VHH binders against Imidazole glycerol phosphate synthase subunit hisH (hisH). Designs and how they scored, part 17

Target 1, 214 residues: Imidazole glycerol phosphate synthase subunit hisH (hisH), of Cyanidium caldarium (Red alga) (q9tlq8)
Amino acid sequence: MKNIGIINCGMGNLHSVSNAISNIGFNPVIINASKDLVSFACSALVLPGVGSFDLAIDRLEKKNLIEPVKLWIQEDRPFVGICLGLQLLFEGSDEGSKPGLKIFNGYVSQFKHSLVKKVPHMGWNKLYFNRFNTIDNLVPHYFHYDLQPWAYFVHSYYIEPKDCYTFNTTSLTFYGKQKIVSSISYNNILATQFHPEKSGLFGLFILKRFLSSY
Below, E stands for the ipSAE of ESMFold2; O stands for the ipSAE of OpenDDE; V2 stands for 0.75 times the mean of E and O plus 0.25 times the DockQ between their complexes.

## First folded at step 5 (VHH)

Design b56 (from a1 with T52N S56E; framework vhh_4orz_3; at its last look DockQ between E and O 0.69; V2 from the best seeds 0.00; counts 0 for: pae E 3.0 > 2)
Fold by ESMFold2, look of step 6:
Structure b56 (fold): chain B 214 residues (1-214), chain A 122 residues (1-122)
Amino acid sequence: as target 1 above (214 residues)
Amino acid sequence: EVQLVESGGGLVQAGGSLRLFCAASGFTFSSYAMAWLRQAPGKRREWVALINTGGETDYADSVKDRFTISRDNAKNTVSLQMNSLKPEDTAIYFCAAEVWYDSSGYVYTDYWGQGTQVTVSS
C-alpha cells in the first residue's frame, strides 16, 4: 500500500481527503512538517485547501513546508492540488497580498457580481472536456461506465491564467456567465478547483486513476 | 480580432463530394486544436472532426471514413474533405478553435465562424 501525504494547511476537509484516499486503496498520512515527507516515504503529495489564500501561505510557512512542497514539484513527483491547493500554485490572489507558490503564471480573482448571481460558487456543477486534454484519460472511461461528469464546488475565487501559461486545461465549468478553469495538469501535477473527495464516484475515479499511475 | 471564415459549402447530390475551407486570423493558429462542427435544422450543434496541434485527428462515428480533416499551419487554414455525402449530412458547418463538450451533448467554444451551408439532395 503506498503512502499519500496530505498537507495540513489548517482545519477542514483533511478527513474527507483521507477517507477518499483510503477508499481507493492507498494509505493517507498527514504531513505537518517536512520530516514527515521523508519518514513516511510518501509516493504522492496532496495539497488540499481550507481558509484564505494568505492564511494558507502563512500556515505553510509556519510549518516550514513552502520550500519542501516547491522542491517536490520541481522534482516532478506526483502532486494533487484541491480547491485552494490549485490556487496556491499561481502567483497570487485578489483575496490577499502574499505571493503564491508561483508554479504557474496567472492570478486568482474574485467572482464579479455582474457575471454571477451568488458568491460563493457552491454546489454540484458540470465539467466540460475536450478530446485531446482530459483529466487522466477520464473522458473515455466516463463514457464507458456512464458516469456523470459533475463535481462539487465551494469557492469564492477562481484562477485566471495569463496568455502564456505552461499547464494544460483539462476541464471547464460555467457558473453564471463566468467561465472557470475547473482542472489542470502539467507533468505529474493534477489540480482541481472542485473537491474530488466530495464528488462521489466521479471524484474517487479521478483520484484513483491519477494515483494508480505511480 | 479572432476571425474564422468558412467557405466551400453548397448543394450536392447524395454520393457526391465537397471540400470545406476555413481561413483563420487574429490568433496563433499553430497553437490551437481546430474543429469542424455542424448544426442541422432543429438540432444541437455537434462536433464532426477534430485536429490537434500535432496533427492527430478524431471523427464523429457518423462521418468516420467519409470525412477527412487537415490543417495547413503555413497558410492558417483548416479543411474538411467530405466524400460519399448523405442527406443527413445537410447542415450549417462551422470552423472552430478549442471545442469543449459535456455528457448532454452541449458544445462550447468562444471561437467559431459564421458557418457555410451544405445541402445534400436525395
Scores: ipSAE 0.308, ipTM 0.633, lowest interface PAE 3.0, mean pLDDT 85
Fold by OpenDDE, look of step 6:
Structure b56 (fold): chain B 214 residues (1-214), chain A 122 residues (1-122)
Amino acid sequence: as target 1 above (214 residues)
Amino acid sequence: EVQLVESGGGLVQAGGSLRLFCAASGFTFSSYAMAWLRQAPGKRREWVALINTGGETDYADSVKDRFTISRDNAKNTVSLQMNSLKPEDTAIYFCAAEVWYDSSGYVYTDYWGQGTQVTVSS
């Protein structure tokens, strides 16, 4: 059974992610340091998180996981970012002053009160997909018609990608009058603003498909 | 300013053909998938044909094998060849940049033109 490393940056949903990984047929292992990546012979990494951008960066730095994670991604090894984990892939955030991992060009922005009624965006919300997503992609075409594309969100900020914005976008979601990129699929990276581990069969499905492709 | 200008619509008899044309400006055309949408009176807007940046195409089941979408990135244009037209094809046809949809069939796009009327008589 393949080991899936769940990076512990102290931001909270380790158990739910671990359970999700286990439920879809993989073995979750908690990553607390770089040596754990080697020790557990991880096949993929998951960076989950709910909370402060800067605090997450600080914790990753203290654990010496910044460079190993960057290297992991650069080596085209499968990587999953969840919620804060997605946001950390960018250059920075309005939430803090620390630089992100800079895997993607762009910035994490605060919701505008003029466009949304309340912050955070919390609860189930609808996903919109591109017609060209097929069975060979993370979100099969049939899924768009057969299943309700809803996911669970908990976030106060949203990503604003600069490069290949629409190409890399897997789904859009509307919160109030704000259009948000709710997921990105790019090469070896799956990153979701929603929590797939809390998004029922849909969330488990995309995780399984992604992780099984490697 | 993003502009999409449709043309080529008109009145045609059932079994006839029309070719719709869309001229795009104000954005990097080659970076976007393009689509044709249509809206019949009293009906919701629906997608008709899609073409991605790589030239791959997809069609609604109702127009498969009758309609053909194509694009010219050098001219920033997208076209829709409509053959074997039916009265059910009567609608306002819109050129759109990027199309997103949900399982309910709702179609979202940021940009579309004023549309061109296509009327197919029986």
Scores: ipSAE 0.253, ipTM 0.618, lowest interface PAE 1.3, mean pLDDT 87
Fold by ESMFold2-Fast, scan of step 5:
Structure b56 (fold): chain B 214 residues (1-214), chain A 122 residues (1-122)
Amino acid sequence: as target 1 above (214 residues)
Amino acid sequence: EVQLVESGGGLVQAGGSLRLFCAASGFTFSSYAMAWLRQAPGKRREWVALINTGGETDYADSVKDRFTISRDNAKNTVSLQMNSLKPEDTAIYFCAAEVWYDSSGYVYTDYWGQGTQVTVSS
């Protein structure tokens, strides 16, 4: 595996994601249109982004990338969702009216002032892990590392999954009194609320571990 | 209402055995990973044994090969068989659902029981 497709939905962070992919030994390829998925033999697909859920869906629709991305996932091909890319996998957002990719059940909700003092959740924050999800070998066994697992966040919305058990929650974090699902996995999907491309050696390690499997 | 009720604790001599039980109610037990945690006097709470929904198990190094966790979804119970007990195993043992931890060993969980005392004499 050499080519990793990075979907350009016009929502930012392409440069830092491309650099991270290069740094861990893969060739980043920018996907601007459906034809690029055919032209490039990609081993995995990355959906990054920051900002508005509805705007991202609108831009993916205009680029005719919604159905190709859904088909990629339905065919169980390797996929990474980053920040907004995680959120887009769900049914929709309280922000607006556009449906998400509907890969997973649940919605994207805005932080409540009763639970957090400031929005966005911005900066480094500590991750909590479930032992069984690390047994899947997608993320490090942190009890064997002297490196604390902190990750970089910048977001105003968080995912609220429904009980469908269609994915594994692989990490949690806390912002004020709000519990946040910070990463998930399902088959050949890895999706994170934090930015692994901005999370130091830890972030690069999880990207490399996942992508090296394909 | 969610309830986790531990039982089976007691006093035992070093080298002995005890079996702890946890009865769960008020949630869909078969959908939750279950754990046993313990807290010794003057120490923080630590995890001991975990069992997921598929029956896969994991153990802290201090109890590996001595303790065995199991679950019975028909009875909504999780149990911990404790063999070759040492004085260092003396602690209050807690049943927990959906356990999460950081690299420093701090544990977060959605549901806790009130605990059962295990005392191992030298």
Scores: ipSAE 0.368, ipTM 0.656, lowest interface PAE 2.1, mean pLDDT 84
ESMFold2 (binder alone), look of step 6: mean pLDDT 81; pTM 0.813

Design b58 (from a1 with L50Y; framework vhh_4orz_3)
Fold by ESMFold2-Fast, scan of step 5:
Structure b58 (fold): chain B 214 residues (1-214), chain A 122 residues (1-122)
Amino acid sequence: as target 1 above (214 residues)
Amino acid sequence: EVQLVESGGGLVQAGGSLRLFCAASGFTFSSYAMAWLRQAPGKRREWVAYITTGGSTDYADSVKDRFTISRDNAKNTVSLQMNSLKPEDTAIYFCAAEVWYDSSGYVYTDYWGQGTQVTVSS
């Protein structure tokens, strides 16, 4: 059974993500400090979380996990970002002052009332996929089984990638008039705005396909 | 504002050829993959052809051996050469900056234009 490290940044959802990883056949290990990355010999790293961008960065800094996580990604080791974990890969939040991991260019923005009637975006929503930028070719395989991807969202902020918007994007969804980048696949990174651990069989399917590749 | 303006459509007999053009403005064209979509009478919009920023191409099975997509980054244009046209190719043709699809083949695009009509008579 391979070890999958789940980073504890104190922002919640550890148990639901841990349970999902166990259910798909891997051994979840909780990463509370950089020494745990060495001790557990993880095959992949998962950064979950909900809530404040700046608070998550603060908590990762206090745990000395910012640089180890950046190095993990820089070495092209398998990495999954979930919800806040996707957002932290960007340069920063427009509502905050702390820099993100800066893996991707762009910022995290708050929903505008002119485009959405209520915040947060909460509930199930349909996914649309890019033909050439699919999650490790996961979407063509999913479509082969005549399954329509729906995923569970709960967020008040969304990512705005800079310039090369169509690169590194795997899926979109729509909330009101707002177009949302719902996942990114780039090298050995899978990052989702939705919660695969709460997205039924589809969410478990993409997690299992990604993690089984390593 | 992204603007895509299609041209080159018309009426042709089965077996004929047409070349469609799309002029793009309002975005960094070279950074976007481009696609051609069509909507036939009584059907949903469907993807036809796709070209990446690097020039790699892909086609729907219905057009694979008959249509050719190309792009010119210096002129911000994408074109579609359509050969051996069939009555089933009758549709309004749209160019799009990137294409997104669901499992049923429904396509979303960032396109705001009107398309160009292609009519193939039997």
Scores: ipSAE 0.246, ipTM 0.566, lowest interface PAE 2.9, mean pLDDT 83

Design b63 (from a1 with A33V T52Y V107Y; framework vhh_4orz_3)
Fold by ESMFold2-Fast, scan of step 5:
Structure b63 (fold): chain B 214 residues (1-214), chain A 122 residues (1-122)
Amino acid sequence: as target 1 above (214 residues)
Amino acid sequence: EVQLVESGGGLVQAGGSLRLFCAASGFTFSSYVMAWLRQAPGKRREWVALIYTGGSTDYADSVKDRFTISRDNAKNTVSLQMNSLKPEDTAIYFCAAEVWYDSSGYYYTDYWGQGTQVTVSS
């Protein structure tokens, strides 16, 4: 049974993510401190969370997890970012002062009430894929295109597609008049703005497919 | 203001050739994936050709080896060279930036042109 490390950044969703990992046939192990990364032999890391970018960075810094997580990704080891975990891969937040993990270029933006009816973006919404890319990491085969890919979202911040135009954007979602990045696949990274652990069989399918590849 | 303006369409006999042009303005052209889509009478819009920011290309099976897409980032243009045209190529051809699709085959693009009519006679 493979160990999947779930990073506790103190931002919630730990229980639902742990249950999803267990339900798809892996052993979830909770990473509370840098020593846990050394102690557990993990096949992949998952960074979940909801809420404040700067608060999450501050909590990861206090746990001495920033540099170990960056090194994990730099060594091209399997990594999943969920909701806030996707956002933390970027340079920072437009409304914050803390630098992110800086794995990807660009900044996290807050929804504007002029463009969207309600904040947060909450509920089920549809994913659109760029199927014309020949690069596996943009349209990875673990997204099965004959499934109807609706996923569950709950967020007040988003990544603009223009910040991900190269080879790290796999799906878009529309909320009101705003277009958002709903998932990124790049090397051994899967990052989703939606919550696969709350997205029914589709969410469980993509988690299982990604984690089973390593 | 974002604009995509197509040109080069017309009437041509089967076996003939046409070259379509798309002039783009109002956005950072070199940062966008560019595509050609077409819609024939009574049919759904379908994808034809795609060129990535790095210059790599993809083609629908129906036009592979007959059509060639190219881009000029200095002039903000994308072109489609269409050879060995068939009556079934008759359609309105659209220039588009960033093409996305859902599992049902519905297409979304950031920007669409007005389209240019291509008619291929018997």
Scores: ipSAE 0.013, ipTM 0.352, lowest interface PAE 7.8, mean pLDDT 82

Design b64 (from a1 with A33T T52S T53Y T109F; framework vhh_4orz_3)
Fold by ESMFold2-Fast, scan of step 5:
Structure b64 (fold): chain B 214 residues (1-214), chain A 122 residues (1-122)
Amino acid sequence: as target 1 above (214 residues)
Amino acid sequence: EVQLVESGGGLVQAGGSLRLFCAASGFTFSSYTMAWLRQAPGKRREWVALISYGGSTDYADSVKDRFTISRDNAKNTVSLQMNSLKPEDTAIYFCAAEVWYDSSGYVYFDYWGQGTQVTVSS
């Protein structure tokens, strides 16, 4: 049974992600400090979280996990970012002061009431995939069986498609008049704005497919 | 600013050929999937052909084996070679970038050009 490290940045969703990892056949191990990465031989790291970008960065800094996580990604080791975990891969937040992990270029934006009727974006919504991106290969059943992929979202901040190159953007979602990046697959990174642990069989399929490839 | 400019449209007899061109500017062309779509009078816009940033191509069944899409990353240009044209190919042809689709077969694009008219006489 492979160990999958789940980074505890104190931003919630740890329990539901841990349960999802167990349900798809892996052993979840909680990473509270850099020494835990050495103590547990992890096949992949998962960075979950909800809420404030700057608060998450502060908590990761206090735990001395910023540099170990960046090094993990730089070594092309498998990495999953969920919700806030996707956002933290970028340079920062437009309204924040803390730098992100800077794996990807661009900034996290706040929803504008002129473009969306309600904040947060909360509930089930549709995914639209670029045909030649990696995530299309992770969801072959939906293209073959005419199943509409839906996923569960709960967020007040988002990544604009213009801040990602096509090869780094695997799916978009439309919320009101706003387009958002709903997932990215790039090298050994899978990052989702939605919560695969709360997205039914589709979410579990995506996690299992990605983690089983390593 | 992102700009897509189509050219090469015109009037042709059934069985003839035309080559369309799309000149792109304002973005990193080589990183984008490019597509051609068309809209006939009184009909819905439909996808025709696309070419990935890596050069892989795909075609709608209605144009397969008759149309060929290609790209020139050095010149930031996408081309559509149209052979064995039929009256039902009459439409305004649009160049588009950033291709997305859903499981129902609908294709969504972020950037569009102004279009170029293609008319095929019976």
Scores: ipSAE 0.193, ipTM 0.564, lowest interface PAE 3.4, mean pLDDT 85

Design b65 (from a1 with S31Y S56Y E98D; framework vhh_4orz_3)
Fold by ESMFold2-Fast, scan of step 5:
Structure b65 (fold): chain B 214 residues (1-214), chain A 122 residues (1-122)
Amino acid sequence: as target 1 above (214 residues)
Amino acid sequence: EVQLVESGGGLVQAGGSLRLFCAASGFTFSYYAMAWLRQAPGKRREWVALITTGGYTDYADSVKDRFTISRDNAKNTVSLQMNSLKPEDTAIYFCAADVWYDSSGYVYTDYWGQGTQVTVSS
C-alpha cells in the first residue's frame, strides 16, 4: 500500500481528502514539516485547502514547506492540487500581495458579479475537455466507458492560466457568463478547482487513475 | 485578431462528396486543437470532427467512417473530407479553434468562423 502525503497548510479539508485516499486503496499520511516527506517515503503529494490564497502561502512559509513542495514538483514527482491547492501553483492572486508557488504562469481572479449572479460558485457542475488522447488516462474513460464528468465546486476565485496549450489535459466549466478552467494535468501534476474527494465516483476515479499510474 | 475562414461548401446530390477548407490566422495554429461544427436548419450547433495538436482525431457517431478531418500546420489550414453525403448532413459548417466538448456532442469555443453552407439534395 503506497503512502500519499497530504500537506497540512492549516486551510482545511484534510479529513475528507484523507478518507478519499484511504477509500481508493492508498495510505494517507499528514505532512506537517519537510522532514515528513522523507520519513513517510511518499509516492505522491496532495495539497488541499479552502479559503485565502495569501493566508495559505503565509502558513506554508511559516512551516518551511514552500521550497520542499517546489522541489518536489520541479523533480517531476507526482503531485495533486485541490481547490486552493490548484490556485497556489500560479503566480499570485489579483487582490493579494503574496507570490504563489509560481509553477505556472497566470493569476487567480475573483468572480465578478457582472458575470455571475451568485458568489461563491457552489454546487455540482459539468466538465468539458479540450483534449482526448489514448495516452491520457483522465479523458479516455469518460468517452469510452460513459463515466459522466460532473464535479462538486465551492469557490469564489478562479485561475487564469497564460499557457493552457502546454497542459496535457484541461477541463472547462461554465458558471453564469464566466468560463472556468476547472482542472489541469501537466507531466506528473493533476490539479483541480473542484473537490474530487466530494465529487462521487468521477472524483474518486480520477484520483485513483492518477495515483495508480506511479 | 483570430480569424477563421471556411470554404468548399456547395450543393451536392446524396451519395456525393465535398471537401471543406479552413484558413486560420492571428494565433499560433500548431498550439490548438481544431474542430468542425455544423448547424442544421432549426437545430442546435453540434460538433462533427476534432483534430488535436498531435494529430489524434475524433468524430461524432453520425459522421464516423464518412468524414475525415486533417490539418496542415505549415499552411495553417484544417480540412474536412465529406464522403457518402446524406440529406441529414445539410447544414452550415463552421471551423473552430480551442474547442471544448463532452460525449453528448456539445461544443464550446470562443473562436469560430462565419461558416460555409453545405446542401445535400435527396
Scores: ipSAE 0.126, ipTM 0.492, lowest interface PAE 4.2, mean pLDDT 83

Design b66 (from a1 with S30D A33Y V99T; framework vhh_4orz_3)
Fold by ESMFold2-Fast, scan of step 5:
Structure b66 (fold): chain B 214 residues (1-214), chain A 122 residues (1-122)
Amino acid sequence: as target 1 above (214 residues)
Amino acid sequence: EVQLVESGGGLVQAGGSLRLFCAASGFTFDSYYMAWLRQAPGKRREWVALITTGGSTDYADSVKDRFTISRDNAKNTVSLQMNSLKPEDTAIYFCAAETWYDSSGYVYTDYWGQGTQVTVSS
């Protein structure tokens, strides 16, 4: 059974992500320090979380995990970012002061009540796929054409599609009048704004397909 | 300001040829995949041809071996050479920078122009 490291940034969702990884046939291990990356010999890393961008960065800094995570990604090793974990890959948050991991260019934006009826964006919503940049290996044709994927979202901050034009951005979602990036696939990175661990068969399928490639 | 301007459409007889052009401005053209889409009356938008930043091409099965897409990064242009035209190719043709679609066949595009009408007579 392969070890999948789940980074503990103190921002929640560890239990549901660990259960999802276990259910799809892998061994979840919690990463609290850089030593754990060496000890467990992980095949992939998962960065989950909900809530504050700056708080997550501060907690990762205090655990000395910022540089090890950046190095993992720079070495093109498999990486999954979930919800806050997708957001942390960017340069920073428009409402914050802490720099992100700076893997991707752009900033996390806060939903505006003038464009959306309620904050957070909470519940099931549809995914639209980029035909020209979709990685078919992760999302097979039948999910695009024969079965409309729905995924579960709960977030108050989002990434605008314009900040992802240079990537293999795999999907976007519409919430009110706002367009958001719902997933990114770039090199050996899979990042989702939705929670695959809470998105039924579709979410588990995406996680299994990505992790089984390694 | 992002702008895509298509030209080259018109009326042609079955078996004829047309060449469509797209002039792009207001974005980093050479960093985008470029595509041609079409929409016939009462039908969904469908993609026709794609060209990557590196020049690789792909085509819908309905136009394969008849259409050729090309790009000129120095001029920020995309062209579509259409040969052996059929009445079923009649549609408004759109130049597009990246596209998105759902399972129902709805196509959302980041940038696309006003389109150019192509009419192929029987």
Scores: ipSAE 0.016, ipTM 0.374, lowest interface PAE 5.8, mean pLDDT 83

Design b67 (from a1 with Y32W E98Q V107I; framework vhh_4orz_3)
Fold by ESMFold2-Fast, scan of step 5:
Structure b67 (fold): chain B 214 residues (1-214), chain A 122 residues (1-122)
Amino acid sequence: as target 1 above (214 residues)
Amino acid sequence: EVQLVESGGGLVQAGGSLRLFCAASGFTFSSWAMAWLRQAPGKRREWVALITTGGSTDYADSVKDRFTISRDNAKNTVSLQMNSLKPEDTAIYFCAAQVWYDSSGYIYTDYWGQGTQVTVSS
């Protein structure tokens, strides 16, 4: 059974992600400090979280996890970012001062009431896929089911799709008049704005498919 | 810079056939789904056919079994073979790149060409 490291940055969802990893046939290992990465020999890392970008960066810095996580990704080792974990891969937040992991170009933005009726974006919503080769592998035959893929969202900040990340953006979701990046697949990175651990069989399928590749 | 150039449109009689071509440049063609859309006089733009990176295809109900979409990754082209044409098929046909697709056949893209006119007479 392979070990999957779940980074505890103190931003929540740790227990539900751990349960999802167990349910799909892997051994979840909680990473509380950089020493745990050496001790547990993980096949992949998962960075979950909800809430503030800057607070998450601050907490990861205090745990000495920023550089080990960046090195993991730079070595092209399997990595999953969930919700806040997707956002932390970018350069920073428009309202914040702390730099992100800077894996992808761009900044996290807050929803504007002029474009959306309610904040947070909370509930089930539809995904639109661009069918990159890696996504074809992650969602085989999904477009042919004649059923729209739905996933569970809860967030107040988002990444807007832009030309500079089109090769890295695998799905879009529409919330009110706002377009958001709902997932990214690039090299050995899977990142989702939605919570696969809360998105029924679809979410578990995506997570299992990705992790089973390594 | 994404560039799309459509060709192959023209005037054809009902029951006839046309083949449309789209030459694509400015992006990694083989990594993206491609689509054909059309816009009839006085109507909204609608999608007609989609082809995925793996070659899987999907069609709007109005053109199913009459139109065939195909791609050639070596030439960076996507084609639409249109058979059994009807006057209702009269439209400007647009090639679309970097297509986002749901399972109901709705597509989204920021990139489509200037179009090629197809006119089907009675």
Scores: ipSAE 0.147, ipTM 0.487, lowest interface PAE 3.6, mean pLDDT 83

Design b68 (from a1 with A33M V99L V107Y; framework vhh_4orz_3)
Fold by ESMFold2-Fast, scan of step 5:
Structure b68 (fold): chain B 214 residues (1-214), chain A 122 residues (1-122)
Amino acid sequence: as target 1 above (214 residues)
Amino acid sequence: EVQLVESGGGLVQAGGSLRLFCAASGFTFSSYMMAWLRQAPGKRREWVALITTGGSTDYADSVKDRFTISRDNAKNTVSLQMNSLKPEDTAIYFCAAELWYDSSGYYYTDYWGQGTQVTVSS
């Protein structure tokens, strides 16, 4: 079985992501320190989490994981960001003081009461895919028996990429009057605002398809 | 100010041809995928053709081999050549920038035109 490293940034969701990775046929290993990346010989890294951008960056710094994760991504090694893990790829939070991993240009913003009824965005919501640039060119059509791709969200912040359409693949989701970039793909990176580990069979197959490529 | 303005619609006999045009302004046209969608009375909008920034094209099965999409980045235009028209091609045709879809056939786009009516008589 291939080892898939799950980065412990202390922000939760480790157990649900670990279980999802096991269920799709891989061996999840928890990464608590940079030495674990060498010890476990991981085929891919997953960065999950929920909550505060700055707190996650602080915790990754204290574990000495910022530079090893950035190097992993810079070497085009497979990487999955989930919820907070997607957000951490950007330059920073509009309300925060700590720089993100700065893999992508743009910032993380809080939902505005003028555009959404309530915060957080919590529950199942619909995904819209670009026809040519999808996470996997089979994923939107895997459920083509009139199945609509829905995914589970729980977040109070959303990404605002500087160049929202420069990624190889993205999906969009609408919450109230707010347009959300709900997933991105670029080179060997897959990152989702939704939780594929909590998004039923659809979420599991996205993870399986991505991880099976490596 | 962003605008997409369609033209070229009209009435044509079955087996005939029409060419639709879409003039774009107010955004960086060359950076956007362009598409044509249509809506018949009482039906959902359906995608019929699209062209990427690099010129790659794709077509719905119902119009494949009959319709041809093309773009001119110097003039900020996209066009749709419609040949061998059938009565079932009767619809309002919309130009759109960026095409996003769900599995049930509902579409989101960044920008829409107002549409142009195409009527094909039997």
Scores: ipSAE 0.035, ipTM 0.448, lowest interface PAE 5.6, mean pLDDT 83

